# Designs tried in a protein design chat: VHH binders against q9y6x5. Part 57

Target 1, 379 residues: q9y6x5
Amino acid sequence: LPPKLLLVSFDGFRADYLKNYEFPHLQNFIKEGVLVEHVKNVFITKTFPNHYSIVTGLYEESHGIVANSMYDAVTKKHFSDSNDKDPFWWNEAVPIWVTNQLQENRSSAAAMWPGTDVPIHDTISSYFMNYNSSVSFEERLNNITMWLNNSNPPVTFATLYWEEPDASGHKYGPEDKENMSRVLKKIDDLIGDLVQRLKMLGLWENLNVIITSDHGMTQCSQDRLINLDSCIDHSYYTLIDLSPVAAILPKINRTEVYNKLKNCSPHMNVYLKEDIPNRFYYQHNDRIQPIILVADEGWTIVLNESSQKLGDHGYDNSLPSMHPFLAAHGPAFHKGYKHSTINIVDIYPMMCHILGLKPHPNNGTFGHTKCLLVDQWCI

## First folded at step 23 (VHH)

Design um20
Fold by ESMFold2, look of step 24:
Structure um20 (fold): chain B 379 residues (1-379), chain A 121 residues (1-121)
Amino acid sequence: as target 1 above (379 residues)
Amino acid sequence: EVQLVESGGGVVQPGRSLRLSCAASGFTFSRYAMHWVRQAPGKGLEWIGNIYEDDETYYNPSLKSLVTISRDDSTNTLYLQMNSLRAEDTAIYYCARHIWGEARTSQFDYWGKGTLVTVSS
């Protein structure tokens, strides 16, 4: 049997939730496997970009999913959660499920990971669910395990996406211990159900499982608003993305728009595209707009309105509050090992190694993950 | 205060057409993408489609041939034209305001209260 891998994401799972809340099932998973305590994700620290970085090993400028909201001026195409299915947006990279299922005697399965219901390079995941937020975790898991057990050619790579704790993190904020404790307990119960289901189906001993996330969450406040309309008339630009990284397409001279914005708030950095810090790896794609605005942690860019969110993400990827974790268990992984940090782009070459796939050119470093793997020297 | 008010619902016979309106106030309508969503009794939400500030439209593939979304920025009004109505189109129809940069967990920041469409002979 070829090696098998299940990649699971719980959206918005901040790394320090593991220290600040109780996770008996996840902690048992970690004790029998490996933990990476902090994963440094890619800028901007948003859902679609980071999920695609995990499965391509590329920075956002290189894979082309540069935000959850994008606009292409040449084609007049818009990208958002409600219209994310045009392959145009996804075709600048090759995600691991495509590479995997093009191998002899292999297929891929997906339960709602961003992009898996899109025919990327004319190739859609061999088995998949169309995205629908109303589908329970149990149904997603049942489909994944059915495909792992019953498919010909066999499913060797599978992925599963869940919307929490991101949704609740936005609603309550990460500092609301009562509500977040309830939410995180439910997630821990789902992890327990996942492990129990895999054991009952005979998959647990020979399946590699990665449980990770795309980003964290920081506390917001009505006292930390940046009112963009107080700095610039809305007629001077088109807004492509708002907060905490605004994407500004000028309607008038770009320098004039920049000058109106540069002193708007001490809690916001304003960048011309060519001046975006190199450490972001967020410059060399036409989908990145001519001006971006980057709010400080916990600050919200608004359009002369209050904010309904008590938590948010998308901030500078150096911030610990933006970092998720990674846990893994299976025959490829050590038992009881904890590792301090990797880059999120490092996950892709590690997964390719586990599956015996030749990675496409990417920004990850396989050496960063060697200590997690039983077949590698930890050097 | 952002407000969205749907109108134009009612009882209509199968095969007929109906146009719904959504009156927007409390924000600069012309800068926002807007959506139509429906919910049949006892069912989940179904996205119908949207229209961006530049009049580009996107539709649920299952409904694409049956619906047209338009906007009038001078009256702050969003429209849904529905043709060849069927019994399964019976639902509460909502307009919703687009939120930038959200994915998978938050799709809209403001909703109307909805207008009921009943397709019945």
Scores: ipSAE 0.806, ipTM 0.916, lowest interface PAE 0.8, mean pLDDT 94
Fold by OpenDDE, look of step 23:
Structure um20 (fold): chain B 379 residues (1-379), chain A 121 residues (1-121)
Amino acid sequence: as target 1 above (379 residues)
Amino acid sequence: EVQLVESGGGVVQPGRSLRLSCAASGFTFSRYAMHWVRQAPGKGLEWIGNIYEDDETYYNPSLKSLVTISRDDSTNTLYLQMNSLRAEDTAIYYCARHIWGEARTSQFDYWGKGTLVTVSS
């Protein structure tokens, strides 16, 4: 039987939550599998970009999902969570579920993972749910496990997505121990439900399961605001994205806009597109706007308004607060092994290996994950 | 203070048209994309569509043929034109202000109180 892989994402699960809170179900999962303590995600550290990097192995400049909010000046199209269904935005890369179906004539399944309800390269997941935040985790899990168990051709790759603890992180801030403890307990319980369901269906021993996240969460404050309106008149530019990485489309001369913003705050770096640091791998795409503003950790860019968020993400991807974790269990993985760090783009070649797929060109390094796999040598 | 106030709701017969309005105040309306959403009795929130600052519009595919969204920045007003109304269009309709950069969470930072539309013979 072909190998099977379930990829699970809990949005905004900061890596150090594992150190600061109790996760009996997840710890049991890890004990019987592997843990990567820190996953260095891609810049910007937002949901759509990082989820697409996981399943493509590409930096954002390469796969084309460069933010949660995008604008293409040529076509005048907009991208957001509400209008993410146009293949135009996704077709610059090939996600693994498409590869899985096209290379091996297998089926893929998806529950709410970004991009899975969109035909990419004229291919959509064999089984999928249209995104609906109102659908419970249980229902998502039930559908995924049903498809894994009863599909023909068999589902060999499946994705499962959940919006917590990101939503709560935004609301309460990651430093709210009381509220975040409650939220994270619920997440652990959901992991318990996942494991129990897989065991009940007889899938647990043969199914490879990866539990990961796209980014972390940093504490924000009303005392750490950067007001753009104090630096530049709003008539001089169009805002494409705001905080903590603002995307600026000038309506006047770019240099003039830059000069007005460059000294706006000591807690914000202003880059012309060509001057964006190479380490971000965030330059070579037309969807990146002419000017970007990058706030320091914990600072919020605002438009003459207060921010209601107590936590946020999207900051420099080198910051530990932005890093998620990765845990995995199944026949492909060792038991009781812990690894320090990988890059988020490294997940793709690993998944391809597990599934026996030929990976598309990607930015991942298979060597970084060899120690997690039973069939590989770990030096 | 940011305020959004929906109006134009009421009881209408099937097949009729209705135009809803959303009056915005307390912020620079022209700088924000705006959304319409609705909630039918016993159901979750359903996204209807949005309009960006440049008047580009996007719609829920299930509703695209039935709705048109427009805006008047001079009067700070958002509109939802609904045609050929059906019983299943009965819902509370809300306008909401867009928040940049959010995904799969709260995409809106401000909501109106909503206006009830009842489609009944």
Scores: ipSAE 0.728, ipTM 0.886, lowest interface PAE 0.8, mean pLDDT 95

Design um23
Fold by ESMFold2, look of step 23:
Structure um23 (fold): chain B 379 residues (1-379), chain A 121 residues (1-121)
Amino acid sequence: as target 1 above (379 residues)
Amino acid sequence: EVQLVESGGGVVQPGRSLRLSCAASGFTFSRYAMHWVRQAPGKGLEWIGNIYYDDETYYNPSLKSLVTISRDDSTNTLYLQMNSLRAEDTAIYYCARHIWGEARTSAFDYWGKGTLVTVSS
């Protein structure tokens, strides 16, 4: 039997939640496996881009999912959470589940990981659930474990996605200790259920499990709003994405739009596409608009309205508040090892190694994750 | 204040067509994408489709041939045309305003109160 891997994401799980809240089940998982305390994700620090970076090992400019909201001027196509199924958006990269299931005697399974219900390069996950936020974690877990245990050819790579704590982080903000404690306790209970289910089915000792996330969460406030309509007439541009990284498609001379925006707020950086900092790796894709606006941490770009969000993400990927964690357990991983940091793009080549897959060209570095793995020299 | 008000619901016979309206106020309607969603009795929310500010539309694949979404920016009105109605189309129909840049949490910041459509003889 080839090695098996389950990749689990709890959306918006900020790395320092582990230190600030109680996770008896997750801490037991970590104690018997490995922890990476901070994962430096990719800019922009949004859900679809970072989930695709995990499974491709690519920066957003290279895999083409550059935001949760995108526009292609040539085809007039729009992308959003509601209309994310056109392979056009996803085909600039090959995610690991496609590579995996094209191997003989292998299948892939998915419970709602972004992109797994799309036929990318004419290949859709062998077993999958269409995205539906109303489906419980228990049902997602039931399908994944059934597929891991009962499929022929066997499922060797599986993904499982859950919307929390991101949804609650937006609603309450990460500083709401009472509500976030309740939410995070529920998530820890789900992790306990996951581990218990794998043990009961005889999968626990021979399945590699990664629990990670795509980004963190920062506190927002009604006192930290940037009113875009106070700086520029909305008729001068088309808004493709708003906050905290706005994507601006000028309708008039681009330099004129830039000049109207550059002094709009001291809490916002305004970039022409060619001037976007190189460290973002966020320039070389046609889906990145001619002007982007990047709000400072905790600031919200609005259109002459109040904001309903108390927490948000999407900010500069150097910010610790934007960083998730990674924990892993299984025969490929050491026991009781803690590692300070990796890049989120490093997860892909590590997963390819565990599964015995040849990685596609990518931005990850296998050497950054070698110390997590029992079969690698680390000293 | 942002308001969305659906109308045009009621009791209709199977096989007939129905057009729903959503009146928008309190914001610049012409710059927003707008959505239709529905909830059948005892079921979760079902996304029907959306329309962007440039009239580009996207539909739930299971409903694609049965519905058409349109907008009139001069009257701030969103429309849903439904054809060949069946009992399974009985639901509360909501219009909703798009949030830029959200995924997998809440894609909409404002909802209407809904309009009930009942398909029966």
Scores: ipSAE 0.786, ipTM 0.911, lowest interface PAE 0.8, mean pLDDT 94
Fold by OpenDDE, look of step 24:
Structure um23 (fold): chain B 379 residues (1-379), chain A 121 residues (1-121)
Amino acid sequence: as target 1 above (379 residues)
Amino acid sequence: EVQLVESGGGVVQPGRSLRLSCAASGFTFSRYAMHWVRQAPGKGLEWIGNIYYDDETYYNPSLKSLVTISRDDSTNTLYLQMNSLRAEDTAIYYCARHIWGEARTSAFDYWGKGTLVTVSS
């Protein structure tokens, strides 16, 4: 039987939640599989960019989804959560579900994973759900598992996406133990439902399942705000993205805009595009604006207003608070193995290996995940 | 204080047109993208479309042929033109301010109270 893989994302599941909260279902999942404790994600540490990095193995500058909000100056197009369905934004890379879908006797399925409801390189998953936040996890799970079980050609790769604990992290902040405990318990219960559903359908033993996330969450405060309007007049630039990484499109001379912003706050670094640190791999794309502002951890960039968020993400990808985890179970994976860290782009070549797909050129290193796999040597 | 106030709703017959307005105050309207959303009875929120600061517009594909969004920055007003109204267009219509950088959580930070549109023969 051809290998099958289900990729599940719980948005904004910070890695250290596993250490600070109880997850009986997830722990059982891990006990019978593998755990990567920390996954270093890509900069910026936002939802669309990181989810696309998972399925392409590329840094943001390479796959072209460089933020949740983007602007292309040449075409004058905008990208946001509400208008994310233009293939123009996604076609700079080939996600794994497209690669899989184009194989003989294989099909892909998707439940609201970013980019899956868009034809990319003129290809869309045979089975997919249009994004709708009102659709329950249960309904998403039911559709995914039905497709995995009864499709022809068989679904060999599937994605499942859920918005929590990100939404709650923003609302309550990650340090709110009472509320986050409640939220994370629900997440664990959903994992329980997932496992139970797979067992009931007879898929559990033969299906490879990866449970991961795109980013973590850091605590924010009204006492840690950076007001751009106090540093520069709004008529001098267009804002493309705001916090914690602002994208600035100057309306006047770039140098003048830079000079007005460079000393705006001691808790914010200001970069000309060509001076963005190499470690971010966030320079070589036209969709990156001429100036970016990077707030320190826990600081929020605002426009002469308060922030309603008590938690946020998007910060430096070296920060532990921004890191998700990865757990996996199935015939491809060891049982009871824990690994310290991998890069988020390493997931792609691993998934390609599991599925027997030839990977597109990517930034991942297959060697980083060999110890997770039963068919590989681990030194 | 940021405030959004929708107007122009009411009872209309099928096939008719209606223009909704959203009056914005408490912020620099011209620098923000704005959205229209609606909620039909017993249904979830449906995104209609948006307009950016440079007047670029995006629409829900299911509604694109029936709606036009525009803005007047001189009066801080957002508009939704709806044509060929159907019974299924009955809903509360909301204008909302765009928030940068969000995905799959909340694309809006401020909402109006909404205006009811009832399409009935």
Scores: ipSAE 0.825, ipTM 0.920, lowest interface PAE 0.6, mean pLDDT 95

Design um25
Fold by ESMFold2, look of step 24:
Structure um25 (fold): chain B 379 residues (1-379), chain A 121 residues (1-121)
Amino acid sequence: as target 1 above (379 residues)
Amino acid sequence: EVQLVESGGGVVQPGRSLRLSCAASGFTFSRYAMHWVRQAPGKGLEWIGNIYFDDETYYNPSLKSLVTISRDDSTNTLYLQMNSLRAEDTAIYYCARHIWGEARTSAFDYWGKGTLVTVSS
């Protein structure tokens, strides 16, 4: 009987929340399993790109989900949260649930992980929920555990996605300790409910569980705005994405647009596509626009307006504030082991190993995660 | 200040058509994607569809044969055409401005006050 894996994401869970807030349930989970203290995610540090990087092991330029907002000039197609179901956007990679359920006697289940309600390569998750933010964590968990227990062929890979603490991080900012403490306590209670539900259903001992996130959160302020409209007339370009990484499609000569933006703010870097730093691995995809603007941490690009956000993400992936954590428990994992760092793309080959799947070509390094696994020599 | 003002609501008989308008001001309308959303009595919000800067439209699959979204950038006006109205289409209809680059969080930064459509015989 093949091993089983549940992959859980709490969106926007910054790694250092673990050190700065109380998590009795998550800390018990970690104590009986493994922790990676921070995970270096992919640039840009946004939700759809990083969730797809986890399940494909690929940089954004390689899997094609390069932002939460995309435009393809050739096909005139748009991508956004409200319009994310066209397979066109997702088909540049093969996510793990597709590979998993194409094996004999295996199926996959999903509770709202980005992309799991899309027929990628004509294959949609065997069991899934259409995305609906009003569906409670309890209902998502109940569906996942029902599918793990009762499906034929058996569900061997399952995903579960929750929107917090990202939503509250945007609303309050990570420095609002009173509000974030309340939010993070609710998250910890949900983790407690997850573990207790798995124990009560007899799943806990034989199910591998990964709890992770896609990115962190940094504090924003009305004192840290970059007014793009004060630097360039909006008629010179089409705006595809705004902040903190703006995607600029020039309507006039690209060099002229670049020169108008170059000195707009000392708190913003302006890149021609070919000049984007190589360490971002963010260049070789047609969906990346000819010019991008990258705000410094905590700065917000605006269009002659105030900003309502007190927290944001999407910044340079070298910033510790952008990094999530990873915790895991189950028969594949050591007990009480802590590891300092991995790359987010390393999660995919580790999951493939746990499930006995041949990974597709990817950017992850299995060696970075083998110290977490009981069947591997660490040194 | 950004303002969105819906109009064109009222009482209509089942089977008829209705056209709603949304007047936008305080921002460069032509560069934004715009949305229509509705809320039936005692129900949650239901996304109807949107329209981008290049007039490309996307619709809730359950409504796509019944609605058409359009825009007029010269008058800063968003439109919703609804056909073959049913009693279940009774709702408050809102226009909303697309928020840039968010996923699985708030999709809109500004809303209109809404216009009530009541479908009854």
Scores: ipSAE 0.807, ipTM 0.917, lowest interface PAE 0.8, mean pLDDT 94
Fold by OpenDDE, look of step 23:
Structure um25 (fold): chain B 379 residues (1-379), chain A 121 residues (1-121)
Amino acid sequence: as target 1 above (379 residues)
Amino acid sequence: EVQLVESGGGVVQPGRSLRLSCAASGFTFSRYAMHWVRQAPGKGLEWIGNIYFDDETYYNPSLKSLVTISRDDSTNTLYLQMNSLRAEDTAIYYCARHIWGEARTSAFDYWGKGTLVTVSS
């Protein structure tokens, strides 16, 4: 039987939550599998970009999902959570579920994972749910496991997405121990439900399962605001994205806009597109705006208003607070092995290996995950 | 203080048209994308559509043929034109302000109180 893989994402699950809170179900999962303690995600550290990086192995400049909010100046198209269904935005890369279906006579399944309800390269997941935040985890899980068990051709790759603890992180801030404890307990319970469901269906021993996240969460405060309106008149530019990485489309000369913003705050770096640091791999795409502003950790860029968020993400991807974790279980993985760090783009070639797929060109390094796999040498 | 106030709702017969308005205040309206959403009795929130700062519009495919969103930045007003109304269109209609950079959670930072539209013969 072909190998099967279930990829699960809990949005905004900061890596160090594992150290600061109790996760009996997740810890049991880890105990019988592997753990990567920190996953260095891609810049910007936002939901759509990072989820697409997981399934493509590409930096954001390469796969074209460069933010949760995008604007293409040539076509005049907009991208956001509410309008993410245009293949125009996704077709610069080939996600693994498409590869899975095209390379092998296999099926893919998806529950709410970004991009899975969009035909990409004229291919859509064999089984999928249109995104609906109102659909319970249970229902998503039930559909995924049903498809894994009863599909023809068989589902060999499946994705499952859940919006927590990101939503709560934004609302309460990651430093709210009381509220976040409650939220994270619920997440652990959901992991328990996942494991139980797989066991009940007889899938647990044969299914490879990856549990990961796209980014972490940092504490924000009303005392750490950067007001752009104090630095530049709003008539001089169009805002494409705001915080913590603002995307600026000048309405006047770019240099003039830059000069007005460059000293706006000591807690914000201002970059012309060509001057964006190479380490971000965030330059070579037309969807990146002419000027970007990058707030320091914990600082919020605002438009002469207060922020409703007590937590946020999107900051420098080298910051530990932005890093998620990866745990995995199944016949492809060792038991009781812990690894310190990988890059989020490394997940793609690993998944391709597990599934026996030829990976598309990507930025991942298979060598970084070899120690997690039973069929590989680990030096 | 940011405020959004919907108006124009009421009881209307099937097949009729209705135009809803949303009056915005407390922020620079022209800088923000705006959304219309609705909630029918006993159902979840349904996204209707949005309009961006450059007047580009996007719609729920299931509703596209029946709705038109527009804005007047000079009066800080958002509009929802609905045509050929059906019983299924009975709902509370909300306007909401877009927040940049959000995904899969709350993409809206401010909501109106809503206006009730009842389609009944």
Scores: ipSAE 0.765, ipTM 0.899, lowest interface PAE 0.7, mean pLDDT 95

Design wm10
Fold by OpenDDE, look of step 23:
Structure wm10 (fold): chain B 379 residues (1-379), chain A 127 residues (1-127)
Amino acid sequence: as target 1 above (379 residues)
Amino acid sequence: QVQLVESGGGLVQPGGSLRLSCVASGFTFSASDFTAIGWFRQAPGKEREGLSDIYGSSESYTSYSDSVKGRFTISRDNAKNTVYLQMNSLKPEDTAVYYCAAGEYVRGTDHWTYDYWGQGTQVTVSS
């Protein structure tokens, strides 16, 4: 039987939640499998970019999903949550579910994972749900497991996405222990439900399961605001994305706009596109705007608007608060093994290996995940 | 279609209490973990202010602004598809039109968005 892999994402699950809160179901999952304590994600540390990096192994500048909100100056197109169905935005890369179907004549399934309800390179997941936040986790899980059991050709790769604890992280902030404890308990219970259902269906022993996330969450405050309106007139630029990484499209001379912003706040770095630090791998794409503003951790870029967010993400991807975790279980993985760190782009070549797929060119390093796998040599 | 109807507003003395109700129709707010009902207010000459919201399906999660924390309590009755705002220790500065709103969380937005609004109910706190 061909190997099967289920990739699960809980949006905004900060890595150190595992140390600061109780997760009996997840810990049991980990005990029977493997844990990567910290996953260094890609810059910017946002949902759409990082989820696409997981399934392509590419930095954002390479796969073309460079933010949750994008603008293409040539075509005048916009990308956002309400406008994410145009293949134009996704076709700069080939996600693993497309590879899975085209290389091996297998099926893929998806529940709410970014990009899975879009035909990419004229290929869409064999089974998928159109994104709808109102669909329960149970329904998503039921569909995924049904497809894993009853599909022809068989589903060998499946994705499952859930919007928590990101939604609540934004509302409460990650440092609200009282409220986040309740939210995270619910997440752990959902993991329990996932495991239970897989066991009930007889999938648990043969299915490889990865539980991960796209980014963490940092604490924000009304006392840490950067007001752009105090530095530059709104008529001088178009705002493509705001916080914590603002994408600025100048309406006047770029240099003039830059000069007005460069000293706006000591808690914000201002970059011309060509001067963006190399470590971000965030330059080589036309969808990156001419000027980027990057707020320090915990600082929020605002206009003359009040923000009600107490938590946010999108900051420097080297910050621990931005890092998710990865746990995995199944015949491909060791039991009771913990690893310190990997890069989020390393997940792609690992998944390709598990599924027996030839990976597309990517930025991941298979060597970083070898120790997680039973069929690999690890010193 | 979605409809929200507020009630319970009125005149009250400082230190008094009021309970506002918001009846929702056209959807079931407790059916989704990412649907929220919130209370807002707008005083004359001021911007609309978010006060409190409640969301969750099997379990209720609540939030409060600093301006009302400790004084206001949001709750819901799923059977009646109604959300309540218990307002205690009212102050003159609480005088405003109070609005109920329904919204949702959507991936990639990084915020809760309220798209449906009631007509509002007047709350006046005065001696």
Scores: ipSAE 0.899, ipTM 0.950, lowest interface PAE 0.5, mean pLDDT 96
Fold by ESMFold2, look of step 23:
Structure wm10 (fold): chain B 379 residues (1-379), chain A 127 residues (1-127)
Amino acid sequence: as target 1 above (379 residues)
Amino acid sequence: QVQLVESGGGLVQPGGSLRLSCVASGFTFSASDFTAIGWFRQAPGKEREGLSDIYGSSESYTSYSDSVKGRFTISRDNAKNTVYLQMNSLKPEDTAVYYCAAGEYVRGTDHWTYDYWGQGTQVTVSS
């Protein structure tokens, strides 16, 4: 049978949680496999864009999911957490599960990875769960393992998504050691349950498993707010996305809106689209608005003087607080190998290699991940 | 129909205690890891203020605002589908209408959203 791969995301899992908290189950997983200590993700460091970058190998400007909230001026379409099913938004790229299930005698399964319940290029994951946050980790895992064991054609690529530690990270912030310790202990128990389930079903030895995340989390505070209403009347622009990267569609002259915003706060960079730093690879898509505002780490852009968040993400992707980790185990991977860093876009060509798929054009570099793989000469 | 009903409000002296109850019907709040029940209050002429919430399915995770931390304790009885707010060391500034609300976390929102609200119960702290 062709090699099989399960890709797991724990949303908002900051890389240095591994050093600062106890993970007996995850550490056993790493001991028998590989660890990448820091994964440099893509800007903006938000959930939908980074999950799509993992499965396409593309920067956000190239795959078209440029934020968790988007607007298309021509079609008048909106994208949001509650309005994410229109293939229009997703069709600028081909995710790995589409390529996988179009191969002879292969199918794909999904438990709530962003995009897997959308018919992208008229192709939806062969088996999938519609997104519903009330579905337990156990039920997601049970469905995935059932599909891996019982499908014809066989499931060779599967995804599993969980909302923690992102949900609790926003509520407490990463500096709340007492509360985050309890949250992270639960996540480690879930990883233990995952490994135990795979062993009991006879999947563990022949299934490649990647455990990763989309971004980290930084501490916020009511003392670090940027109030847009103090700088510009809301009637002069349409707000497409707010914080920590605001997306501004001017209703009046663009230069006039820029001039009203440029001195709003020393803790915010204001960019005309053409002036967005090249290192972000965040310029060449019509869904990127004419003006973006990028808050400094730990600062929150608000329309009023309060925010309910104690943790957030979306900041500059050079910040270590925004970086997740990657761990992997299975027949394709070395045992007990540790690697310092890769780019998040490198995961896609690595996964294509493991599955024997021809990658679509992408921004990843297979050479960056060769040392993780047993079938590659590591320099 | 989702419904939340607060009770246990009243008049109390400064330094006193009250226990508020929030009974939920039309849903089971402990069935999801990402459903929260929160307590809020609103004094006349002021914005509604978040005080505390509780979430989780098997484990309970709690949060408290700085204004009530150490004085108020949130708890729940999953069998009764009820959330409590134990309010100790009450001050005149705690005088408000107290509301419970049900919220959820959804991927990509980056915040907890409270969409279902009770009718409120009055708490008055005065001599």
Scores: ipSAE 0.821, ipTM 0.924, lowest interface PAE 0.8, mean pLDDT 94

